# VHH binders against q6mzz7r34to333, part 8

Target 1, 300 residues: q6mzz7r34to333
Amino acid sequence: TFKDETFPAADSSIGQKLLQEKRLSNVIWKRPQDLPGGPPHFILDDISRFDIQQGGAADCWFLAALGSLTQNPQYRQKILMVQSFSHQYAGIFRFRFWQCGQWVEVVIDDRLPVQGDKCLFVRPRHQNQEFWPCLLEKAYAKLLGSYSDLHYGFLEDALVDLTGGVITNIHLHSSPVDLVKAVKTATKAGSLITCATPSGPTDTAQAMENGLVSLHAYTVTGAEQIQYRRGWEEIISLWNPWGWGEAEWRGRWSDGSQEWEETCDPRKSQLHKKREDGEFWMSCQDFQQKFIAMFICSEI
Below, E stands for the ipSAE of ESMFold2; O stands for the ipSAE of OpenDDE; V2 stands for 0.75 times the mean of E and O plus 0.25 times the DockQ between their complexes.

## First folded at step 1 (VHH)

Design c10 (framework vhh_8emy_2; at its last look DockQ between E and O 0.01; V2 from the best seeds 0.00; counts 0 for: pae O 7.9 > 2, placed apart)
Fold by ESMFold2, look of step 2:
Structure c10 (fold): chain B 300 residues (1-300), chain A 121 residues (1-121)
Amino acid sequence: as target 1 above (300 residues)
Amino acid sequence: QVQLQESGGGLVQPGSSLRLSCAASGFTFSSYGMHWVRQAPGKGPEWVSSISYSGSNTNYATSVKGRFSISRDNPSKTLYLQMNSLRPEDSAVYYCAKGLSFYDTSGYDYRGQGTQVTVSS
């Protein structure tokens, strides 16, 4: 099957800085067919952010951008194309990225870096063996030069490379922003919306007592004015690319909070789905206090 | 520094209409949701209606729904309450009230001095 000599299954494709920082050893490269869990699929279920699972070395900012991307059919179709592990399979996959004013095709083989039987960076969904997120990450790493270049890259560059769009950076500590209008307008336009927490006590991402992760990127998935008591409270929904079983926000409007029980908003069943999936609501007031920036990448 | 000045109250007969106004100053009016609250003699405050900062969302107490209409004019910094089909039980001092924050209009943190509405035959 295809072996890519320009981005080989070797440590040079990972990059020495990342290997040292994450203390990665015994890295081998396997095709999806050589991993446990049955026949691999490119896309098994419909594309969603819940197909994305972060491994121990994966960068959250790229995954948050992918989480937002899954809601735009044009970008999903442009970037992922139509590919499979069955029809005309030869161990070769291709993806498109925006570069220098045009969409550029990036070709990879499907050898993924692993430790043991687990993907080192983005991981496929365990039960359904779905590999589009792992392969897309590899293709973007090839475009940048290595997984290290991806890991130490910038969120704004990644948003442009995925869309060809224009970035609006909203600094959340400067003054109040009409977040509900901004998020709804951007969502209607098919824009990618991400946000970031500031550094915590250390220079590494860590779960905090309030359930947020410091130095971490989230996908913004919605915002609403919800009926509450005498009027309304504005709330925003976020997705944590750490996914299932991870720490989640524990403050106002969190899953199972008193606010959800008290609201008389007729949409509460639609808005509040109590699942352990990394998606949660919080008040816009708390969002503005706890996050440093929101990024909107809009089509041109 | 926040000032809310209600006007438009009076003595009217049952079935009449009145329009209350509230002139706001000392804060960025267009950034806050607003409320009308009323208080009859010897009774506690009763929430009447709320409106979002843009005017796009409104809510009413069950006792006034269908008869009262809240509105706002952000350029003139004025809140209104149109009261139709007035009943004797609507008699109260009506207060205009400012929402808690830009993002939170679930309650209020300041009210005006009020305007008296009296409905009697």
Scores: ipSAE 0.339, ipTM 0.724, lowest interface PAE 3.5, mean pLDDT 85
Fold by OpenDDE, look of step 2:
Structure c10 (fold): chain B 300 residues (1-300), chain A 121 residues (1-121)
Amino acid sequence: as target 1 above (300 residues)
Amino acid sequence: QVQLQESGGGLVQPGSSLRLSCAASGFTFSSYGMHWVRQAPGKGPEWVSSISYSGSNTNYATSVKGRFSISRDNPSKTLYLQMNSLRPEDSAVYYCAKGLSFYDTSGYDYRGQGTQVTVSS
């Protein structure tokens, strides 16, 4: 099987910064087939943002972009191509990124750093043994130099690296924006949309009482006007790359909020999701207050 | 009013070094991450490097990693970019940019007028 000597199964591929920060020692690298849980899959059924679960790297900026990417068949195909653990498997995987005005191919082996039987970084979700997120993250780490280099990057960079597109940066505190229109237009155009929360009391991403995470990136998955009482309210849907229920918004229009019970909007059943998957609704008003920026990456 | 003034650019030969400076005013410098970005003719802006408010965290574009070093002096409200082993492809206008937070993942909201860096034999 293929071994990537340019990004070896060694501490150097993780990077000293992350090793020190996480107090990692004696990291073991394993191929997916050597991990428990059954035979590995590159892609199982289809690509979904819900396949992504952030691990030990502070790479929410990348994962949020990736989450958005999953909604664009053209870009995701460009990046992920068709690969398999079964057909013509050789322990080698290839990914494409936009760099310096062109698509570049990044080749990796499928050895992943693990602690015990668990991946140190992005993990397959729900033990489904779907590894495209893990391998893509590794490929991006290689592109940047190491897993340590995934720590706290720029959303814009990830978006461009994944698309080669043009970034529109919407500063939520600077000017009024018709968010619903912007999001709908962008979505229709196949654009990637992400957003970011400001720093909290620490220099790291931290879960707050309201369910949001400070210094964190989210995917914008949609926006709608919804009937509420005798009027209309604008809401926005976000996805947290952490990918689990305790990392969801707890305010108005959250999964368990009273607003969903009160609304008579006929689309309620369609819009209201009661899943602990990191996706949630919130008011555009709250979004503008709690988030600092929204990024739209459009195709050139 | 946020003000950022870059300096230190110039014409140098490949392999040479330059040190850029950015004088900041009009905001609490020590409370914000800072960035360097560059723009070459005919190209869009390219992120170069970032540093957290305290200087404890730094990040670099792949293209400059190992060659450039970002630093800051909060008391003097100055941002620095040490550029070593310069290459022709490093030629651009370099801008100092104010981060959105202490250490942000979302870019910047202000930038200076820039300083020209030209690397040519």
Scores: ipSAE 0.017, ipTM 0.287, lowest interface PAE 7.9, mean pLDDT 91
Fold by ESMFold2-Fast, scan of step 1:
Structure c10 (fold): chain B 300 residues (1-300), chain A 121 residues (1-121)
Amino acid sequence: as target 1 above (300 residues)
Amino acid sequence: QVQLQESGGGLVQPGSSLRLSCAASGFTFSSYGMHWVRQAPGKGPEWVSSISYSGSNTNYATSVKGRFSISRDNPSKTLYLQMNSLRPEDSAVYYCAKGLSFYDTSGYDYRGQGTQVTVSS
């Protein structure tokens, strides 16, 4: 099985910053085949943002961009290529990133840093042992230097590195924006859509009382006009790469809110999916006030 | 600063038609959903109809559905209510009302002075 000597299964690949911050020592590296839970899969039933579970690195900026990527199949084959743990497996995986005006191929082995029986950084969700997000994170870590180099980055950089596209930055606090139109237009064009919250009480990402995370990146997954009372509200759906319900919006249009019970919109059952999956709805009014920026990444 | 001026009311016989107009100023008309609300003597206000900021979506109270039609002309900043097959129970003061915000047309924060509609035989 292939061993990548240029990005070895060693502390140098993690980097001193994360080793010190997370107080890691004698980190163990394992291939997915050696992890419990059954046989590994690169991709199982196609890719989904729900395959992604953020781990010990503060790389939400990258993972929010990945979440958006999963809604746009045009980038899937370019970046992930056709790979498997069963077909032509040799312990080697390759990914493409956009760098300095061209697509660059990054080759890695499938050894991943592990704590106990779980991946230290991005983790497969549930029991299916799906590893494309874990391996893509490793490839991006190699491209940037180490896993420590993923720790606190920029959404704009991740979006460009994954697409080679151009970014429109929408400043949410300047003036009201037609968010439903912007999101629907961008989605129809196959663009990636992400957003960010401002700083909170500290200079790190923290869950707040309202369920949002400060200094954090999210994927925008949709926007709609919904019938409410005598007219409409505009609402927007977001996905948090942390992937657990305690870090979901708790305000208007959240999973348990009264707005979902009061609405007579015929699409209610289609739009309202009461799950702890990191995805939630909120009003565009609250979104515009609580978030700082929305980024749209388009090809041409 | 926000101003809404209704017109077009009057005295008509049952089965007649009227078109109400509302001239808006002091805000970006094309960025807000709008409502028509009516109030009959001795009764509370009753919501009649709503229209989205683009004009693409409309809602009606069950009592007027099929008889009334709400529309808007964003270039002229005017809201309309076409009232057909009028009934005595439609007699009320009709108010034009501005939706709460760019994103929220579920209620209203301003209404005009109203225009009286009286349907009598």
Scores: ipSAE 0.254, ipTM 0.689, lowest interface PAE 3.8, mean pLDDT 85
ESMFold2 (binder alone), look of step 2: mean pLDDT 86; pTM 0.874

Design c11 (framework vhh_8emy_2)
Fold by ESMFold2-Fast, scan of step 1:
Structure c11 (fold): chain B 300 residues (1-300), chain A 119 residues (1-119)
Amino acid sequence: as target 1 above (300 residues)
Amino acid sequence: QVQLQESGGGLVQPGSSLRLSCAASGFTFSHYAMHWVRQAPGKGPEWVSSISWGGTSTNYATSVKGRFSISRDNPSKTLYLQMNSLRPEDSAVYYCARVYPGTFSYDYRGQGTQVTVSS
């Protein structure tokens, strides 16, 4: 079984900044097959943003980009390649990233830092033992230097490193923008779309009373014009890499809101899926007020 | 301790050029996006330009787009703002600011350097 001596199962691969900030000590490293929950899978059925759950690193910027990437088959094939825990398994995995004008291959072993029986950083969702997000995060950490180098990174850098594409930065408080048109056009073209909230009262990402997280990156998963009362309203769909729980929007167009009860739009049943999965709808007006930036990454 | 030190300001005629510099210390400069922010007398702070940590992405306020150029040199831990075709409206104290990743919010700024555009 392969052991990567250039990115060892050691504190040096995590980095001093993150070890100190998160008070980590005596970190254990395990291969997926040594974790409970059954045999590991690299990809099970198909790739989905719902495979991703953020862990102890503040790498939401990278995970939001990954969530967007799951909606584009072209980039998925390029980056993830064809790999398995069963066929030709040797404890070695390979990923491609865009660096300095070219695609570069990063090789890692599949030892992951764990706390108890759970991955310390990105972890499989719903105990499905699907490890592509965890391994891709490790590969990106190796590329940048350590897991500490993922801690508080930048959305546009992740988007470029994953695609080799061109970024359009939309300042939500600055210029008028037709969000529904922009998102639909970008989605049709296969572009990756992410967004970010401004800082809150603290220096860290924090769940706010309205359910949004401050200083946090989200994936934009869609936008629609919806029939409401005698007219139309614009809404946008977002996904939080935290994946579940308390941190979901509670305002207009949220799960169970008055707006969903009152709309007569024929698409209501396909758009309104009340689940605790980190994905939610909000009005474009609230989005433009509560978020600071939206990034669209397009292939040239 | 984070330190940001601006320089390069001065008094210039309309239509002139200036290059501002910001020397950073006390943090890993190559890990942070940077802003230039300005404040004119009696006005609130106005965002001018941003650059990502690797320099692959830049942004500009509408009022300076096409005239200003932001750049950085990570080995020397220095941020630059090249200002061309200066106007009286550009007169302000210019601040270098460290950006929280994934946002346009910033947590530290320097003492500032005064730019005055006047005949």
Scores: ipSAE 0.000, ipTM 0.153, lowest interface PAE 15.7, mean pLDDT 79

Design c12 (framework vhh_8emy_2)
Fold by ESMFold2-Fast, scan of step 1:
Structure c12 (fold): chain B 300 residues (1-300), chain A 120 residues (1-120)
Amino acid sequence: as target 1 above (300 residues)
Amino acid sequence: QVQLQESGGGLVQPGSSLRLSCAASGFTFDSYAMHWVRQAPGKGPEWVSSISSTGYITNYATSVKGRFSISRDNPSKTLYLQMNSLRPEDSAVYYCATELWGYDSPFDYRGQGTQVTVSS
């Protein structure tokens, strides 16, 4: 099996920042086939943002952009290519990123840093043994230098690196924005949409009382006008790359909220899929108050 | 090869304003986040503010929030810090710095600094 000498299974590939901050020692590297849970899959069923679960690196900025990308087939094909653990497997995987005006191919081996039987950074969700997000994260870490170079970053940088596109930035506190129109127009055009919360009382990302995470990146997955109490309200759908219910919005239009019980909109069953997978709805008014920026990445 | 050149410091009275500038060269300025960090005599460095590569995400230390404003001009490769309502506690050498991976990284590079003194 292939061994990448330029990004070895060693502490240098993790970087001193994460080694020291997370107090990592004697890190073990394993190929997916050596992990418990059955045979590995590169992609199982369809590609989905729900395949992604953030680990020990603070790379939400990258994972939120990646989550948006999973809804756009044109970018998935360029980046992930056609690869498998079964057909022509040699322990080598390839990914493409946009750099300096061109698509650059990054080659990695499939050795991943692990703690016990679980991946240290991005990990397979629900023990599905699906590794495309884990391997893509490793490739991006190699491109930038190390896993430590993924630890905190900017959404607009990840969006450009994944698409080669142009960023439109919306400052949510500057003026009222027609968010439903903006999101629907961008989605129809095949653009990637992400957003970010401002800093909280500390310098790190932290779950807050309302269920949002401060200093954190999210994927925008949709926006709609919904019928409510003889009128209409505007709501927006977001996905958190952490993917756990404890860090999920608890305000209006959240999972289990009174609004979903009271609405008589015929689309209720299509819009409200109550799951602990990091996806939730909130009002556009709350979104504009609680988030600081929304980024739309479009083709040139 | 990375060069960061701070300017705009000086001696001012409490309640005054100052605007700091940082001229950058030797790297692709519009591809990196930029930061302001300060260091008072006998103290370790304190992070003050950060700005994303495009200028759209900004963050501030609690001690300066509402008083300081960070901005950048990518065409001129210049970073700014507008400091309002200055307090004696703001007295320090101010450094601009670049990081490839965001807010909580160690310094990649810093300039020579510009002294800010707030006193009567």
Scores: ipSAE 0.000, ipTM 0.120, lowest interface PAE 14.6, mean pLDDT 80

Design c13 (framework vhh_h_nbbcii10_fgla)
Fold by ESMFold2-Fast, scan of step 1:
Structure c13 (fold): chain B 300 residues (1-300), chain A 127 residues (1-127)
Amino acid sequence: as target 1 above (300 residues)
Amino acid sequence: QVQLVESGGGLVQPGGSLRLSCAASGFTFSYSTSYALGWFRQAPGQGLEAVAAISGSGGSTYYADSVKGRFTISRDNSKNTLYLQMNSLRAEDTAVYYCAAGTFYSLGYSPSDYDYWGQGTLVTVSS
């Protein structure tokens, strides 16, 4: 079974900043095969943003970009390649990132830092244990130096590192923008779309009364015009890498809102999913007020 | 009132070194790790360009390709000060250097990404 000497199962791979900030000691490293919760899978059925759950690192900037990537097969195949825990398993995994004008391959072993039976950082969400997000996070940590180097980073860096593309930055508080058109055009082109909230009362990410997280990165998963009363409204769909319902928007067009009960749009059952999965709808008007920026990453 | 004041500019010989400082008042670096801080420059006859940026925690940095490996950005939250260490200076580094601050979860690549700006300090590199 392969052991990566250049990124060892040791505190040096976590980094002193996270060890101190999270008060970590005697960190245990385990391969997925040694974790409870069923047999490990690299990818089960297909990849999805719902396979991702953020852990102890403030790497939402990376995970929001990754969430968008799950909707674009061309980037997925290049980055994740064809790998599994079954045929010819040797404890080694490879991933590609864009760095300094070229695709670079990063090799890791599958030892992951754990606390008890759960991964310290990105962790599987489902009963059947899928490890592609955990292993990809480890590879990115190795590329940047350590898991501490993932702790607070930049959406633009993650988007470029995953695609080699070009960023368009839309400032939501400056000029009027047709969000539905922008999102639909970008989605049709296979672009990755992410957005960010401004800082709140503290200098850390914090869940707010309206259900949004301050100083946080989200994936944009869609936008639509929807029939409402005798007119149309514009709505936008977002996914929070935290992956749980306590961090979902609670305002207009949220999962339990009056708007979903009152709309006669024939697409209602397709658009409205009443789940605590970190994904929610909100009006484009509220989005433009509550978020600070939207980033679109397109191919050259 | 938020103010950023640059200092440390001047005349230096090619190959020399210079350290720029940016002192902030009206807000604190110590409890504002969310503030992205950056250095921009404007060379004679050119537009404003990003040089370097650092996250609120200091854990992440960005450098323009033209300065990568020569310049180092850092911050001292206890002194509420941002620094730019410039080594191996070249004639094309001659410009007015501005410090800037913004409150968002990404490093800015354009001037519009930053909310607060200093007055600028002139750096002239000549033999």
Scores: ipSAE 0.011, ipTM 0.281, lowest interface PAE 9.4, mean pLDDT 81

Design c14 (framework vhh_h_nbbcii10_fgla)
Fold by ESMFold2-Fast, scan of step 1:
Structure c14 (fold): chain B 300 residues (1-300), chain A 125 residues (1-125)
Amino acid sequence: as target 1 above (300 residues)
Amino acid sequence: QVQLVESGGGLVQPGGSLRLSCAASGFTFSDLYSYALGWFRQAPGQGLEAVAAISGSGGYTYYADSVKGRFTISRDNSKNTLYLQMNSLRAEDTAVYYCAADWGIYSTPESYDYWGQGTLVTVSS
């Protein structure tokens, strides 16, 4: 089976920053076949942002961009290609990224850093059965130098590296913006949309009382006008790469909120789902007040 | 409110070097987001031309063809300061140099939101 000599199953691939910050020692590396949970799959039942669950690295900036990308087939096919753990398997996987004005191919072996039987960084969905996000994260770590180089980065860098496009940054507190129109126009054009919360009391991402995470990146998944009482409200849908069981928005239009019980909008069943999957709705007014920036990545 | 202040301009002989600085204030640095910064110039009797730009992270740069290989743009995010190292200066580089801030990397002056007052660079004997 293939062993990548240029990005080995060793501490050098993790980097000193993460080894020290997370107090890691004697890290074990395993191929997916050696993990419990049954036979591994590269992609199981097609790709989805819900396949992504952030682990021990502070790489929400990358994962939020990746979550947006899962809805855009043109970028998915360029980056992930057609690969499998079953036929013609040799322990080698390939991904494409945009670098220095061109698409470059990054090759990795499928050894992943683990603690016991759990991946240290992005976690495979379906109880260690689906590995495309874990392997793509490893490929990006190799491209940038190490997993430590994924730790605390910029949304603009991830968006460009995944698309080769151009970034429009919208300052939510100062820019006059029709959010529903902007989001609908951008998604119709095939653009990737991400957003960020401002810093909180510390220099790290923290769950806040309202359920949002400070200094954190989210994927924008949609925006709509919805009938409410005698008028209309504007709402926006977001996805948190922390995934299921983590901090969840508790304000207006959240999954248990009174707004969803009171609305008579015919699209209610299409828009509202009660699921702990990291995806939630909030009012555009709350979004504009609680978030600091929205990034739209478009083709040049 | 974003404010930009340029410094480092002056007289220099052809083939010489200068380093321009731009001190930026009124915005917050973050590991997640920041302003892009750029240098523009206006020579006597000419319009504004983009010279160089650098993204918030510093990971992406732009250079005009006329300065590529001679000028280097860099930033120090801990000081909110932008630099332009100008080497192998030519008479045609004589211009007022402006620092500008934007939310993205753009080469068009119309896209930039905030501008400094300018600093004069004269390349002459």
Scores: ipSAE 0.016, ipTM 0.469, lowest interface PAE 7.4, mean pLDDT 83

Design c2 (framework vhh_ozoralizumab_d1)
Fold by ESMFold2-Fast, scan of step 1:
Structure c2 (fold): chain B 300 residues (1-300), chain A 120 residues (1-120)
Amino acid sequence: as target 1 above (300 residues)
Amino acid sequence: EVQLVESGGGLVQPGGSLRLSCAASGFTFSNYWMYWVRQAPGKGLEWVSEISPSGGYTKYPDSVKGRFTISRDNAKNTLYLQMNSLRPEDTAVYYCAKWGTYLSHGFDYRGQGTLVTVSS
């Protein structure tokens, strides 16, 4: 079984910042086959943003970009390649990232830092033991230097590193924008769309009373015009990489909101699906007021 | 409220030097890792340097290593970036940021940045 000596199963791969701030000691490293929950899978039934659950690292910027990427199947083959725990397994995995004008391959072993029997950083969302997000995070950590180097990243950097594309930064408070048109146009073009909330009253990512997380990155998953009362409203769909059971928007157009009960839109059942996977709707008006930026990454 | 106020930018000739400062308030400055990031015209944000709470650990990308030096004065709640041997490609708005990734992007953060222009 392969052991990567250039990114070892050691504290040096985690980095001083995470070791210090999270007071980590005696970190254990395990291969997925040594974790409870059944046999490991690299990819099970294709990739999905719902495979991703953020762990102890503050790398929501990377995970939000990754969530957007899962909606564009052309990136699966380029970045994740064809790999398995069952076919030709040797403890080695490889991923491609865009760096300095070209695609660069990063090779890792599949030893992951664990606390108890759970992955310390990105982890499978439920007992399906699907590890592509965990391993891709490890590869990106190796590319940048350590898991600690994931903390202070930016959404636009992750988007470029995953696609080789160009970024359009929409400042939600500064410029008028037709959000539904922008999101639909970008989605049809195969672009990745992400957004970010501003800092809150504290210096950390924190769940706020309205259910949004401050200082946090989200994936934009859609936007629509919806019939409401005697007119129309614009709504936008977002995904939180924190995952299932975590903070979720509680305002207008949230899963249990009055708006969904009152709307007469014939597409209501198609648009409104109660979910516990971190995905939710909100009005474009609230989105523009409560988020700071939206990034659209288009491939050349 | 967290506030970061950058200063010290300006126009400088290639090969010149500038020292940037960042005045921090609204949080316990000495408890946080701090970094400098920059945005060149038409480009995304680029990490330039980072420094540990004590100042004992620093890190730089290859593009500025050996030319830029990050430092901090915890008694004054101030972060510094000494920039030497400046090149035209160093032209950018420079932002001071703490641990969080969203304090300095989108231009709607608490700090406004300081413009560095390297030109003849």
Scores: ipSAE 0.000, ipTM 0.218, lowest interface PAE 13.7, mean pLDDT 79

Design c3 (framework vhh_ozoralizumab_d1)
Fold by ESMFold2-Fast, scan of step 1:
Structure c3 (fold): chain B 300 residues (1-300), chain A 119 residues (1-119)
Amino acid sequence: as target 1 above (300 residues)
Amino acid sequence: EVQLVESGGGLVQPGGSLRLSCAASGFTFSDYAMYWVRQAPGKGLEWVSEISGYGSTTKYPDSVKGRFTISRDNAKNTLYLQMNSLRPEDTAVYYCATYDILTGPYDYRGQGTLVTVSS
């Protein structure tokens, strides 16, 4: 099987900053086939943001952009290509990124850093052994220099590197914006939509009383106008790359909230049923108050 | 990429005033909240003031409230701190700062400018 000597299974590929900060000393590198949990899959069933679970790197900026990317079939196909662990497998994987005005191909082997039986950085969900997010993260780490270079990145850079698109930055506290219209228009155009929360009491990402994470990036997955108490409310759907059970929005329109029981909207079952694995709804009013920025990445 | 350059520090007597400036480049200045933070000799970093992207809201800790005023000129990509009624305890290196939206406040700081309040 292929061994990439330009990005070796060694501490140099992780980088000194992460090794020091996380006090990593017993890092082993394994191919997915050598990990417990059954045979590996590059993609199992369909590509979904729910395949992604953030690990030990502070790369939520990249993962939120990646989560948005999963909703665009053209960018998924261009970046991930047709690859598998079962068809013509040789331990080599290829991904495309936008760099300096052109698409470039990054080649990696499928050795991943592990500690114990778990991937150190992005990891597959326990319900599936899908490695496309883990391998794409490795390819991006190689492109930028090391996994340490993912630890201190910018959301705008990830969006451009994945699409070659143009960023519209909406400052939620200073700009009037019709959120439902903006999100629906961008979604229809195939644009990637992400957002970020401001700092909290500390200089690190942390779960707040309301269930949101401070200093964190989220994917915007939709927005709708919903019938409520003989009137209408505007709601927005978000996905947290931390995954299920880490932190959950506890306010209006959250899972189990009274709003979902009281609404008579005929789309209730359709909208509420899709709230899984870190995905939640909140009012556009709360969104505009609790988040600081929304980024829309478009082809034109 | 992101560059912040402070100026305007110096020696001033107690009760005096100074105006600090910060020239920003490498990002869309008006879209980001800006901060002044300081570090006194032998002490940690202390937050001094905050201003929203378009200047509609400002915040101060009690230690400087009523004496310091933060402002910005988005057309010139410049942040200011007007310091009045200066006290010996205001002696510090003052840093202009902004945040990486995902990693935290004060991630980007300039070189700093020294303010000494002494007779």
Scores: ipSAE 0.000, ipTM 0.113, lowest interface PAE 18.8, mean pLDDT 79

